VH-VL binders against Small ribosomal subunit protein mS42. Designs and how they scored, part 1

No score or structure here was measured in a lab: all are predicted.

Target 1, 220 residues: Small ribosomal subunit protein mS42, of Schizosaccharomyces pombe (o74379)
Amino acid sequence: MSFQQRFARALDVGYKNFLSKDAVRNIFAYDNHLRGLVQKECKIHQTPYRVPSDLMVQSASDPARANLFNYSSQLVNHDFFFSGLISPERPSADADLGAINLKPGIDASFGSFGELKSQMVDVGNSVFGDGWLWLVYSPEKSLFSLLCTYNASNAFLWGTGFPKFRTNAIVPLLCVNLWQYAYLDDYGLNGKKMYITKWWDMINWTVVNNRFQATRIESL
Structure headers, positions and changes below count from the first letter of each chain, unless a header shows other numbers; antibody chains are not in Kabat numbers.
F, E and O are the ipSAE of ESMFold2-Fast, ESMFold2 and OpenDDE, as the mean of both directions, binder to target and target to binder. V2 is 0.75 times the mean of E and O plus 0.25 times the DockQ between their complexes.
[cut] marks letters that were taken out.
The coordinates of atoms that the task and the answers printed are left out; those that the model quotes come from them. Centres of patches stay.

## First folded at step 1 (VH-VL)

Design e8
Fold by ESMFold2-Fast, scan of step 4:
Structure e8 (fold): chain C 220 residues (1-220), chain A 121 residues (1-121), chain B 107 residues (1-107)
Amino acid sequence: as target 1 above (220 residues)
Amino acid sequence: QIQLVQSGSELKKPGASVKVSCKASGYTFTSYAMNWVRQAPGQGLEWIGWINTNTGNPTYAEDFKGRFVFSLDTSVSTAYLQISSLKAEDTAVYFCARDTYRYSYGAFDIWGQGTTVTVSS
Amino acid sequence: DIQMTQSPSFLSASVGDRVTITCRASQSISSYLAWYQQKPGQPPKLLIYAASSLQSGVPDRFSGSGSGTDYTLTISSLQAEDVAVYYCQQSYSTPYTFGGGTKVEIK
């Protein structure tokens, strides 16, 4: 299914207490614009149109394809952000099993989920200009940590292409969109802290746990 | 209906061990964490720790590490609290409680009826 | 460890009265706070979670508010069946800690 089809309900109703339908529509309009720009860049570079994640990886270290990287990376970031949210269509049980499974690791890395929330709010609020805040996991160190990326950059490609990186790869588990187009309509220019606070309550920890477990279980 | 049913009261001598059970019914046992809480006679509530019912991983408050051990038997939807080398100070009502709230808010929505453990010579 | 201080430790009021119980954390707990009601011989019952969210099945006369270090449980119109000990609990960090309790009685 297309990006819009996967998140059609959010376009209709938004995310209660977090993002209005107008805010969601603005993000999706930008997403569609980026897809058009990707198609144009693919023609320029004589590259077949592919899923954004493939284009992002292919263009990551090529200065001649910087536009293709930026556009495709932002599309990947949009998908990762929305797929990490509790769906308006499918309410889950009161408890989220994913949070329960993550608790020992979160406690070891941050002290508690409450401390993680406080750090995400503070770190995210400190991002100057446009960017993304990520919760990432290092399998080698068995450590969760926070990572900021700016503009269209992402956590997927940290250390990509270097032999040493594979021994301490960082795996993204969760992100929040800190571009102004994401929060200005609902929260205002100075509302980033409240936006992140409200976003916290929308996190689908089952999705986060599934991403985390994929790094630990030899099931691929 | 959703419920947690605990084993009956225990009277033990100092140095003995006790194993309290907490049987869950009416919900998927492995989808919710299980907490243990102590209440000494006439006193307030004290958190002992919790166990992840899916992975079996326990977490204990520092004061309860060593002698207190959590375990599970998922085939019968039962959690256990074992206390070894019992001391008079262990005399209390022990509650199991389900944590059902998202984002690990640590709120306990379903509680067992409590198991009284009395340690006396 | 985070210390939770409740006040008052004892409260006596009449049926229909608005009563408030306060809970103060020794550090900010970012709304990771729950309120419980415990009647003699019974386990605690969850009333409020995440500082202000009413648990399903709990009468709407119960409400929670607060942020940072200071939190309040309010009973808008006290009923006879509300006689109990009330506890706050933080889950911001382990070990989770409870307040000392507030005993509520009818005059």
Scores: ipSAE 0.029, ipTM 0.630, lowest interface PAE 6.6, mean pLDDT 86

## First folded at step 4 (VH-VL)

Design p4
Fold by ESMFold2, look of step 6:
Structure p4 (fold): chain C 220 residues (1-220), chain A 120 residues (1-120), chain B 107 residues (1-107)
Amino acid sequence: as target 1 above (220 residues)
Amino acid sequence: QIQLVQSGSELKKPGASVKVSCKASGYTFTSYAMNWVRQAPGQGLEWIGWINTNTGNPTYAEDFKGRFVFSLDTSVSTAYLQISSLKAEDTAVYFCARDYRYSYGAFDIWGQGTTVTVSS
Amino acid sequence: DIQMTQSPSFLSASVGDRVTITCRASQSISSYLAWYQQKPGQPPKLLIYAASSLQSGVPDRFSGSGSGTDYTLTISSLQAEDVAVYYCQQSYSTPYTFGGGTKVEIK
């Protein structure tokens, strides 16, 4: 099933109290545009079209293929972002059960979910330029933490820029899109703080917990 | 030219207070955390804590909580360390040091150091 | 707190010698390790960050290696201006902690 098919209800009605249907449709129109650009870049580099996550990995650290990386990384980030939201198709109390399961780790890392929220809102609002804010888990530190990435950068490849940095590993669990196209339509340039605050209420903590339990980041 | 310029040496009596300044120039002050490190005479380096220059939120090492207070004046790109109720054991050189990146905790630019001497 | 055990405390070598300094952390620090050089009357100077990344302007005779708990600073060909005290520092968890230092001397 295509990315648009997976989110057909959100395209139809938006996310109540968070993003209007027009804002969602604009984000998905941009996502579709990026998919076209990925296909063009694959032709330029004589590379078969593959899923964005494969293309992102293959093009990382190659300056000649910087466009392919940027476009594919942004597509991966979009999917991660929307897949982490409570679906308008089936709003469910099961999302809160994931939060209960995560609470011991979140408390140990941030003090409380309330303090995590405050920190995500403050840090996210302070991001200079376009980018992404991530909740990540460090197996080596046994702690959750926040990470900002700029432009189309992502938490999936964080710390892999040189061969000698393969000893750093993080597990991305959740992100919020801080590019202006994500919030400008509904919140305006001065509404970034409110956008992040409203986004918090839409987090599907069951998805976050499933990512925590199932993520593979053990290859060294 | 990237620089951290600290205030001059201080001679204090026990029980007094001191405020050390650290003025940054040549870079965007709020993009790098500011750390404070001390070095007692003939001793190694001891991390006091850091302050997030973007949010103003400080983090202190446990042994320094209470008497040691970090603050900022972003309008003049300056960080401050205030030490109250000075003790003889506070005699040291105090450095400010810029965090290279928020996530790495390595210190790429250091101030010249401010000698604080607490004499009976 | 993470203890950093640095060895040796003192090192005497000739110009041109290969010099190694080691740091052992009391737990894994995942390459959140820096190396500093400090000359008398000066603040420390960053040589290596992230265990193995050479800071801009540092001569390439300096290199860092290691992972987990064990880290090494290497000076491939010691020079007279390398006389200093060298410190390792972990930034994996607060409080950040430094090794005890290694004083390097010529001859």
Scores: ipSAE 0.000, ipTM 0.425, lowest interface PAE 18.2, mean pLDDT 84
Fold by OpenDDE, look of step 5:
Structure p4 (fold): chain C 220 residues (1-220), chain A 120 residues (1-120), chain B 107 residues (1-107)
Amino acid sequence: as target 1 above (220 residues)
Amino acid sequence: QIQLVQSGSELKKPGASVKVSCKASGYTFTSYAMNWVRQAPGQGLEWIGWINTNTGNPTYAEDFKGRFVFSLDTSVSTAYLQISSLKAEDTAVYFCARDYRYSYGAFDIWGQGTTVTVSS
Amino acid sequence: DIQMTQSPSFLSASVGDRVTITCRASQSISSYLAWYQQKPGQPPKLLIYAASSLQSGVPDRFSGSGSGTDYTLTISSLQAEDVAVYYCQQSYSTPYTFGGGTKVEIK
């Protein structure tokens, strides 16, 4: 099921024990707003409208197209976030099956899944302002790590070697949206920690594993 | 239909070795980690360790390192626990247990248990 | 290692009573807590995982709650078939550890 299909379904049922229908609808409204802004920027810059990922990459190094980058990047992050979730109705617990392949690396990097959860909750909760928290993999180091990006910044750009930052190639595996609009509806101003805690239960580790495996194959 | 079936009871002398088997059926063996837990007579549960059924990599609790060895035969969906240099204190029921929810490490399927008695 | 302190060790109650079992971890385990029921001659049976998630097939009279270091298993209305020993288990970090158990009997 594609992100758009899952998202559409979520509009009707929400994400059980995570996001209400109303919260999802508000997020969807924002997503549509961003898409409109991307279209506007494309016209301004005489660029054909394309998928947000392409637009993000093309505008990343151009200060004149900063708005296009931000809007496109946010859409990419949005898609990545929701596509990493289990189905809105949560029909099966089998979404955790992929975790077995991640366990050795997670254990080596964080000690355990429990410790990873704890760190993601704590780090995410400590972030002041809008941003994203990522779990990323470094093929070079064979380790997992956490990365926090602010506003619409994207971990994907780090994986390809963002010119402004010298960093080793990383592969984003999952992320959580730390923008206030993502959690305010259901959790309130002081509910970020609970939001992230509940998000943990929504992670589709099969998807995460697929992302992990895909990167390993490409590196061979 | 999903079940773990363990080998039968064992009576051993101190210093001997025992190998307990745990055969899985009804699910993909290599998709679920296998845990081993023991229970001494009238006592609580004690986690021995777990083995990655996909990679074969075992992890032992500190108290069980050395004499306890996990192994697999994936061709028959079977996990094994071998205990060497048996001691009287090793007398217990040994369980294999499937780790179903990796994100939380709960064991949803258990073998029926194998009684290992170590006596002179 | 994380120590799990379970209380009480023994409780006797009547059918229909509300029963509560507590488990305390020596450190925060971030809801990586499971509850098991074990009847004589049988392996443990998973009741609750992730502190509060009811395992499929388990009666809804069983519920789990808690966070951080303190967790609770509740049987809203004790039934005769609920006579067993109950264990909590943390899976936050290895080695996984169990509580000492709670023997539940009917008066």
Scores: ipSAE 0.539, ipTM 0.835, lowest interface PAE 1.3, mean pLDDT 92

## First folded at step 7 (VH-VL; from p4 with heavy chain A33Y, light chain S93R)

Design m3
Fold by ESMFold2, fold request of step 11:
Structure m3 (fold): chain C 220 residues (1-220), chain A 120 residues (1-120), chain B 107 residues (1-107)
Amino acid sequence: as target 1 above (220 residues)
Amino acid sequence: QIQLVQSGSELKKPGASVKVSCKASGYTFTSYYMNWVRQAPGQGLEWIGWINTNTGNPTYAEDFKGRFVFSLDTSVSTAYLQISSLKAEDTAVYFCARDYRYSYGAFDIWGQGTTVTVSS
Amino acid sequence: DIQMTQSPSFLSASVGDRVTITCRASQSISSYLAWYQQKPGQPPKLLIYAASSLQSGVPDRFSGSGSGTDYTLTISSLQAEDVAVYYCQQSYRTPYTFGGGTKVEIK
């Protein structure tokens, strides 16, 4: 099923109290544009066309294919972001149920879900420029933490394939899109704090917990 | 229907103990923390603590550490509050309450309350 | 501990009146605030969670607003069945704490 098809309801009605349908449609139009750019970069570099996650991995740390990495990484980030939201297709009275498994670790790492919210809003609002804010888990430390990535960079390859002393794997669990195109239409340039605040209420904690339980995230 | 049913009212002497039960029905018991809240006569509400119904790990507000003990029997979907060395000031209605919105900490279902009276 | 101060402690109003109840936290609680209604002889009932989200089955004459330290419960048109004590509760940090309550009566 295509990316557009998986989010057809969101494209139709938006995310109540978070993103209007027109804002969602604009983000997805940009996503489709990036898919075209990925195809062009694959032709330029004689790289067989594959799903964005494969292209992201293949082009990582290859300066000659930096555009392919940036475009494919942003597509992967979009998928991760929207897949972590409470779906208008399946509105969730019980999307919070996965949080019971996360609560002990969230409390130990941040104090509470409320304190995590405060930290995500503060850190996200302090990012000057475009990028992503991530909640990640370190199995080695048995702790959750926040990670900022700039531009199209991501948490999936963090600590792998980078300088040798950063070989510790992390498990990305959720992200919020801090690029201006994500919030400009509904919140304006000065509404980033409100956008992150509204995003918090849309987190599907069952999806976050499923990602926490899944080891496949480490091999992406 | 989702329901929390508590044990009946108790009349106790100072120094005794009491064990209040809270039986859940209509939902998966281990998927929601159970909270305990106290309301002294004519007074407001006071959070005693919670128990993780999945792990059995309790957390108590500081004033309730020691004499107040939470426990579970997950085979019958029941949470318990035991109060030892009862004092007259423990006279109150004790509620159990389900923590519905973990990310918000709101209590959507409450037991009917159990009145514990401690008097000479 | 986060102290929650409700105002007023007592309120008397006519059917149809707009009623407001305020709750002030001793520090920012980032909208981690719930409102409860407690009628005589009953347990509390959740009205509002996350400062402004209406609980399912609660009449839309109830609304919540506010941010930071200052929060408000509004009853847009008071009804006879709204006679109760209303409590705010923060869930930003343990221990969870409640406001002192606001008794609402019809007069």
Scores: ipSAE 0.576, ipTM 0.831, lowest interface PAE 2.5, mean pLDDT 89
Fold by OpenDDE, look of step 7:
Structure m3 (fold): chain C 220 residues (1-220), chain A 120 residues (1-120), chain B 107 residues (1-107)
Amino acid sequence: as target 1 above (220 residues)
Amino acid sequence: QIQLVQSGSELKKPGASVKVSCKASGYTFTSYYMNWVRQAPGQGLEWIGWINTNTGNPTYAEDFKGRFVFSLDTSVSTAYLQISSLKAEDTAVYFCARDYRYSYGAFDIWGQGTTVTVSS
Amino acid sequence: DIQMTQSPSFLSASVGDRVTITCRASQSISSYLAWYQQKPGQPPKLLIYAASSLQSGVPDRFSGSGSGTDYTLTISSLQAEDVAVYYCQQSYRTPYTFGGGTKVEIK
């Protein structure tokens, strides 16, 4: 499903037991605003408009293009976040099927899915300010870990520091949006913990598994 | 329909071995962990362990390590529990149970249970 | 190991009564808690998973609540067919552990 399709679908039905339609509307309004800002920055820098992921990589090492990086990176993070969610129409069994392939690694890294949840909720809730919490995989270590990034920073570039380096240090598998606009509408100022708790139930583990498997194939 | 069908009742002497089977149908066998739970007469439920039906890797509760062995025959979607050196305290109903939604470790599908009686 | 303390062990009530069963974990289990119903001669039946999610096909008179260490199963209106033993189970960490059970009878 394309980003636009997810956008339309989410606006129509929301995410049951997680985000209301109004909350989704606010989030995607911000997304559209960011897209406009990206276009503006492209004009300023005489850079052809490209997909946010390409713009993010191209601007990452240029301080003069910091705005372009931030806006494009946030769009990438936003898409990654929503693409990892189940849909109301998706059977629960399908969302859970991927978990079996992740379980050995999760158990080894965190002890259990329950412990992983607990850690993500606690770590996410402890983050001061805007940012993202990631579950990442290290192919070298064969372990999963948590990574917190602030503002529009992301795990895609974090592992290498620079786009020119190998990205095999860490591979993002899922993330949760910790920006206030992501949870204030439905959960309020003190509802961050509950927000992350409800997000956990919306994770599409099949998508997570596909991302995990793709990394393994590339390493072969 | 999704179901787990277990083998019939067993009567064994102390020191003997027993192998209980659990055949799955109606779903992809290798997509869910299989758990084993026992219940002594008039007692509560006790988790024995689980097996990864994709890899065959078992995990046992500490009290069940050694004499309890999980195995699979994926060609017939069947999980097995073998108990060796049976003791009187092993007398119980043994259940196989499938994991459920979002890896919360709830068991949504159960076998009908297999009664294992150990008596001299 | 995580200990699950279930109470009461026995409960007798009338048809139509509101019934509550509690389960306390020795540590926080982050809603990794399930409730089962077991009738004589039958395997346990899943009622609630993830502390508050109703299993498909289960009557809505059953509900689960709680967080952290304390959880509750509620039957809003007890029916004759609800006579059974009920168990809570944590799946936060291995080994998985069950409560001691609650026997529910009709007066």
Scores: ipSAE 0.807, ipTM 0.911, lowest interface PAE 0.6, mean pLDDT 92
Fold by ESMFold2, fold request of step 11:
Structure m3 (fold): chain C 220 residues (1-220), chain A 120 residues (1-120), chain B 107 residues (1-107)
Amino acid sequence: as target 1 above (220 residues)
Amino acid sequence: QIQLVQSGSELKKPGASVKVSCKASGYTFTSYYMNWVRQAPGQGLEWIGWINTNTGNPTYAEDFKGRFVFSLDTSVSTAYLQISSLKAEDTAVYFCARDYRYSYGAFDIWGQGTTVTVSS
Amino acid sequence: DIQMTQSPSFLSASVGDRVTITCRASQSISSYLAWYQQKPGQPPKLLIYAASSLQSGVPDRFSGSGSGTDYTLTISSLQAEDVAVYYCQQSYRTPYTFGGGTKVEIK
């Protein structure tokens, strides 16, 4: 189903204690605008229209299609962000149950979930300008860490540079939108810290765990 | 009904051992860490530690390392606290408690408590 | 270790009174604080988690507030059944630690 349909309840009532329905509607209006811009860029560059994640990958190394990358990457980031939130349709305390598999690694990497919260709030509030804050996992190091990306950049393509034979791959698990349009309506220009603090309570740790488990080797 | 049922009170002499059981029902035992908390007579609450019910890995507060040992029998959804070389100062009520809110570490379900009395 | 300082140690109030109990952490705990009620001969009962979130089944007269190092439990209208000892507990960092308790009695 469409992005709008997947989040119909959030568009109707918002995210209690986090984002009002008007703020959610404004973010989704911008998302819809970006989808129009992606279509326009595809025509300009004779690029067949595809899902934003494909367009993001295809345009990532092409300076001539920088607009297509920025628009498609931001759409992918929006999807990842909202998909990681506890749904207002049937909020469940069970969203926290996915954290049991994450807890040993989070404790080893940050000390505790509380310390992770403190670091995400402090680091996120310190980002100057627009961007995204990510929780990422390194399979090589068996370690979680934080990553900041600027503007429409993302953690999905992090470590895909040259040389081809050396991998710096990381797996993004969670992100928070630090663009002003995400928090201005409800929190104001000086409310970014409170916005990130309230966002923490909305994390669907089962989704984060599902993303984490996707990096593990399947048993035969 | 979610509940934790602990074994009965124990009267022990110094130097003995005791094993307190905590049987869970009404939920998936391996999905929640189990914590142990003690309360000496007339005193407040003291966290002993937790055990990861999925892996069996325990964590102990520093003052309880050594003589205090957590274990599990997941086939019967039961956690155990064993205290060796009992001392008079081990006299307390011992609670098991479920950690419901991993992202916040809140204990939503407690056992009824097991009184361990250590007296000559 | 994070020390939790709870005050007052004892409190006597009339039915219907507003009761306030405070808890201070030795460092910021980022709202990783729970409040428990313990009646004589019973285990503790969770009232508040995450500093201000009311646990299911707990009466609306209980509320929590605070941030950083300073936290408050409020009973808006004390009832006879609220006679108990109240504890705060931090879960920001192991070892988890509790406040010393506040015994609440009816005058």
Scores: ipSAE 0.650, ipTM 0.862, lowest interface PAE 2.0, mean pLDDT 90
Fold by ESMFold2, look of step 7:
Structure m3 (fold): chain C 220 residues (1-220), chain A 120 residues (1-120), chain B 107 residues (1-107)
Amino acid sequence: as target 1 above (220 residues)
Amino acid sequence: QIQLVQSGSELKKPGASVKVSCKASGYTFTSYYMNWVRQAPGQGLEWIGWINTNTGNPTYAEDFKGRFVFSLDTSVSTAYLQISSLKAEDTAVYFCARDYRYSYGAFDIWGQGTTVTVSS
Amino acid sequence: DIQMTQSPSFLSASVGDRVTITCRASQSISSYLAWYQQKPGQPPKLLIYAASSLQSGVPDRFSGSGSGTDYTLTISSLQAEDVAVYYCQQSYRTPYTFGGGTKVEIK
C-alpha cells in the first residue's frame, strides 16, 4: 500500500485531540512534494528510483547528491513518525500493552514514563529551528536516551561512517516531527510545547516495543 | 470478565504472619504489573508497591521494606502479599490492583479487599 | 515523595448540582493523575486517568482537567449514586501517592 493509502483514515478525520485533518493533509501534501523532488534528483543523477530508505542510504556519503539525501531522509522520518502514532483506524487500549517490556529500561534510563514525558516535552520545546526528537536505544550502554537531529537529519544513520557499517550503534524507536509545518496550523508558532504534550498521548507503545524487540534480534 | 478475587479476612495476633492472595481471571496475568494498596480503618489509601508479574521482581515503598513480601504463582494467575511480625498498625484492608495503563500508572481493576485485623 | 493535597475533605450538595474537587501536587506531575471513586465497603473504582481521559463505562457527567500541579474532578450534575469518597492519585514518580479523599454527600 502507498504511504497515503496506509493513512487514509487520518487524512479523512485527523488524530483526535492532536492534529486536525487539515494539518495532516498539509503534512502529506509536503510529503508528496518531496516524493516528486526525489524522482527529479534520481533523474538528474541517473540513479535508479528505489524506496526512500534505500535512496537515503545510497546518497548519505555523496555531497553531489545532498538534495537526494535530504528529501529521502525526510520521507523516511515522516513514515517513522506517522507509523508510531495510535491510528484513527484502530484506536485501542492495546496500544499501551507494548510498554510492559519497555518499562524496566525506561525506568532505569529516565526514572519513569512520566519523567520521560517531561524530558521529551522540555527538550523538544527547546530545539531551536526545524528538526526531529528521537527516543533511541544503545545496545552497548543498555540504555534508552533522547537524540535531537536538525533539518532532515535522522537517527538511522547517526554516528555511522558507512551505511553498512555501524560503529556507534544507536537504534531509533520513536520520533516526533518538530518542523514548523507539523504544528503551525493547529498550534501556532508559540504552541510547540502543547503540540509535543498532545503528541505524547498518541504514542503507540506497541509499535515502539515491536521496534525495540526487532532491534534486539536482528543484526545490522 | 476481568476480575481480581482476594482471600478472606484474617484475624491475627501481634508477631504472627499473614499471606493474602489475589487471583486474576479474564486476562493474561503476566502482562500487567500487580500493585498492593492498603487502607487503615477510616483512613485513605496508601501504595505498598508493585511486582512485575513477568519477572517476579518487586518494588516496595520505603515504609514497607522488610516485613512486606510480594510473590507470585503464575501457574494459577495469583499474586501474594505476605506480612511478617504483624503489628497493630498493620490492621487495614489490603487491595491488589492491576496497572492497565502502566505508561500512566492507572489501576483499572481492583480486588475486593482483604481485611487483616491484628489484636491481642 | 510527591504530596497530594485534596480539597475539600467534605462536600455536601443537592442532586443536580455541579461539584468540583481539587487536587494539588507538591511538584509538577505532567498529567500523571488518576481519579477514583470509593463507595462504602467497596474497592476504589477508576474514573479518570491521565488527568482528563474518561475510563470506559464511566458516565460522561464526570470530567477531569488541569495540568502541572493543579487538577480538578468535576461532576456536572450530581446524582444520588455519586455519594462516595473520591481520591486523586499521582503516578509520575514512585512511591505512588493518593490525596486524602473528598467525601461527597447529598444534602
Scores: ipSAE 0.673, ipTM 0.870, lowest interface PAE 1.7, mean pLDDT 90

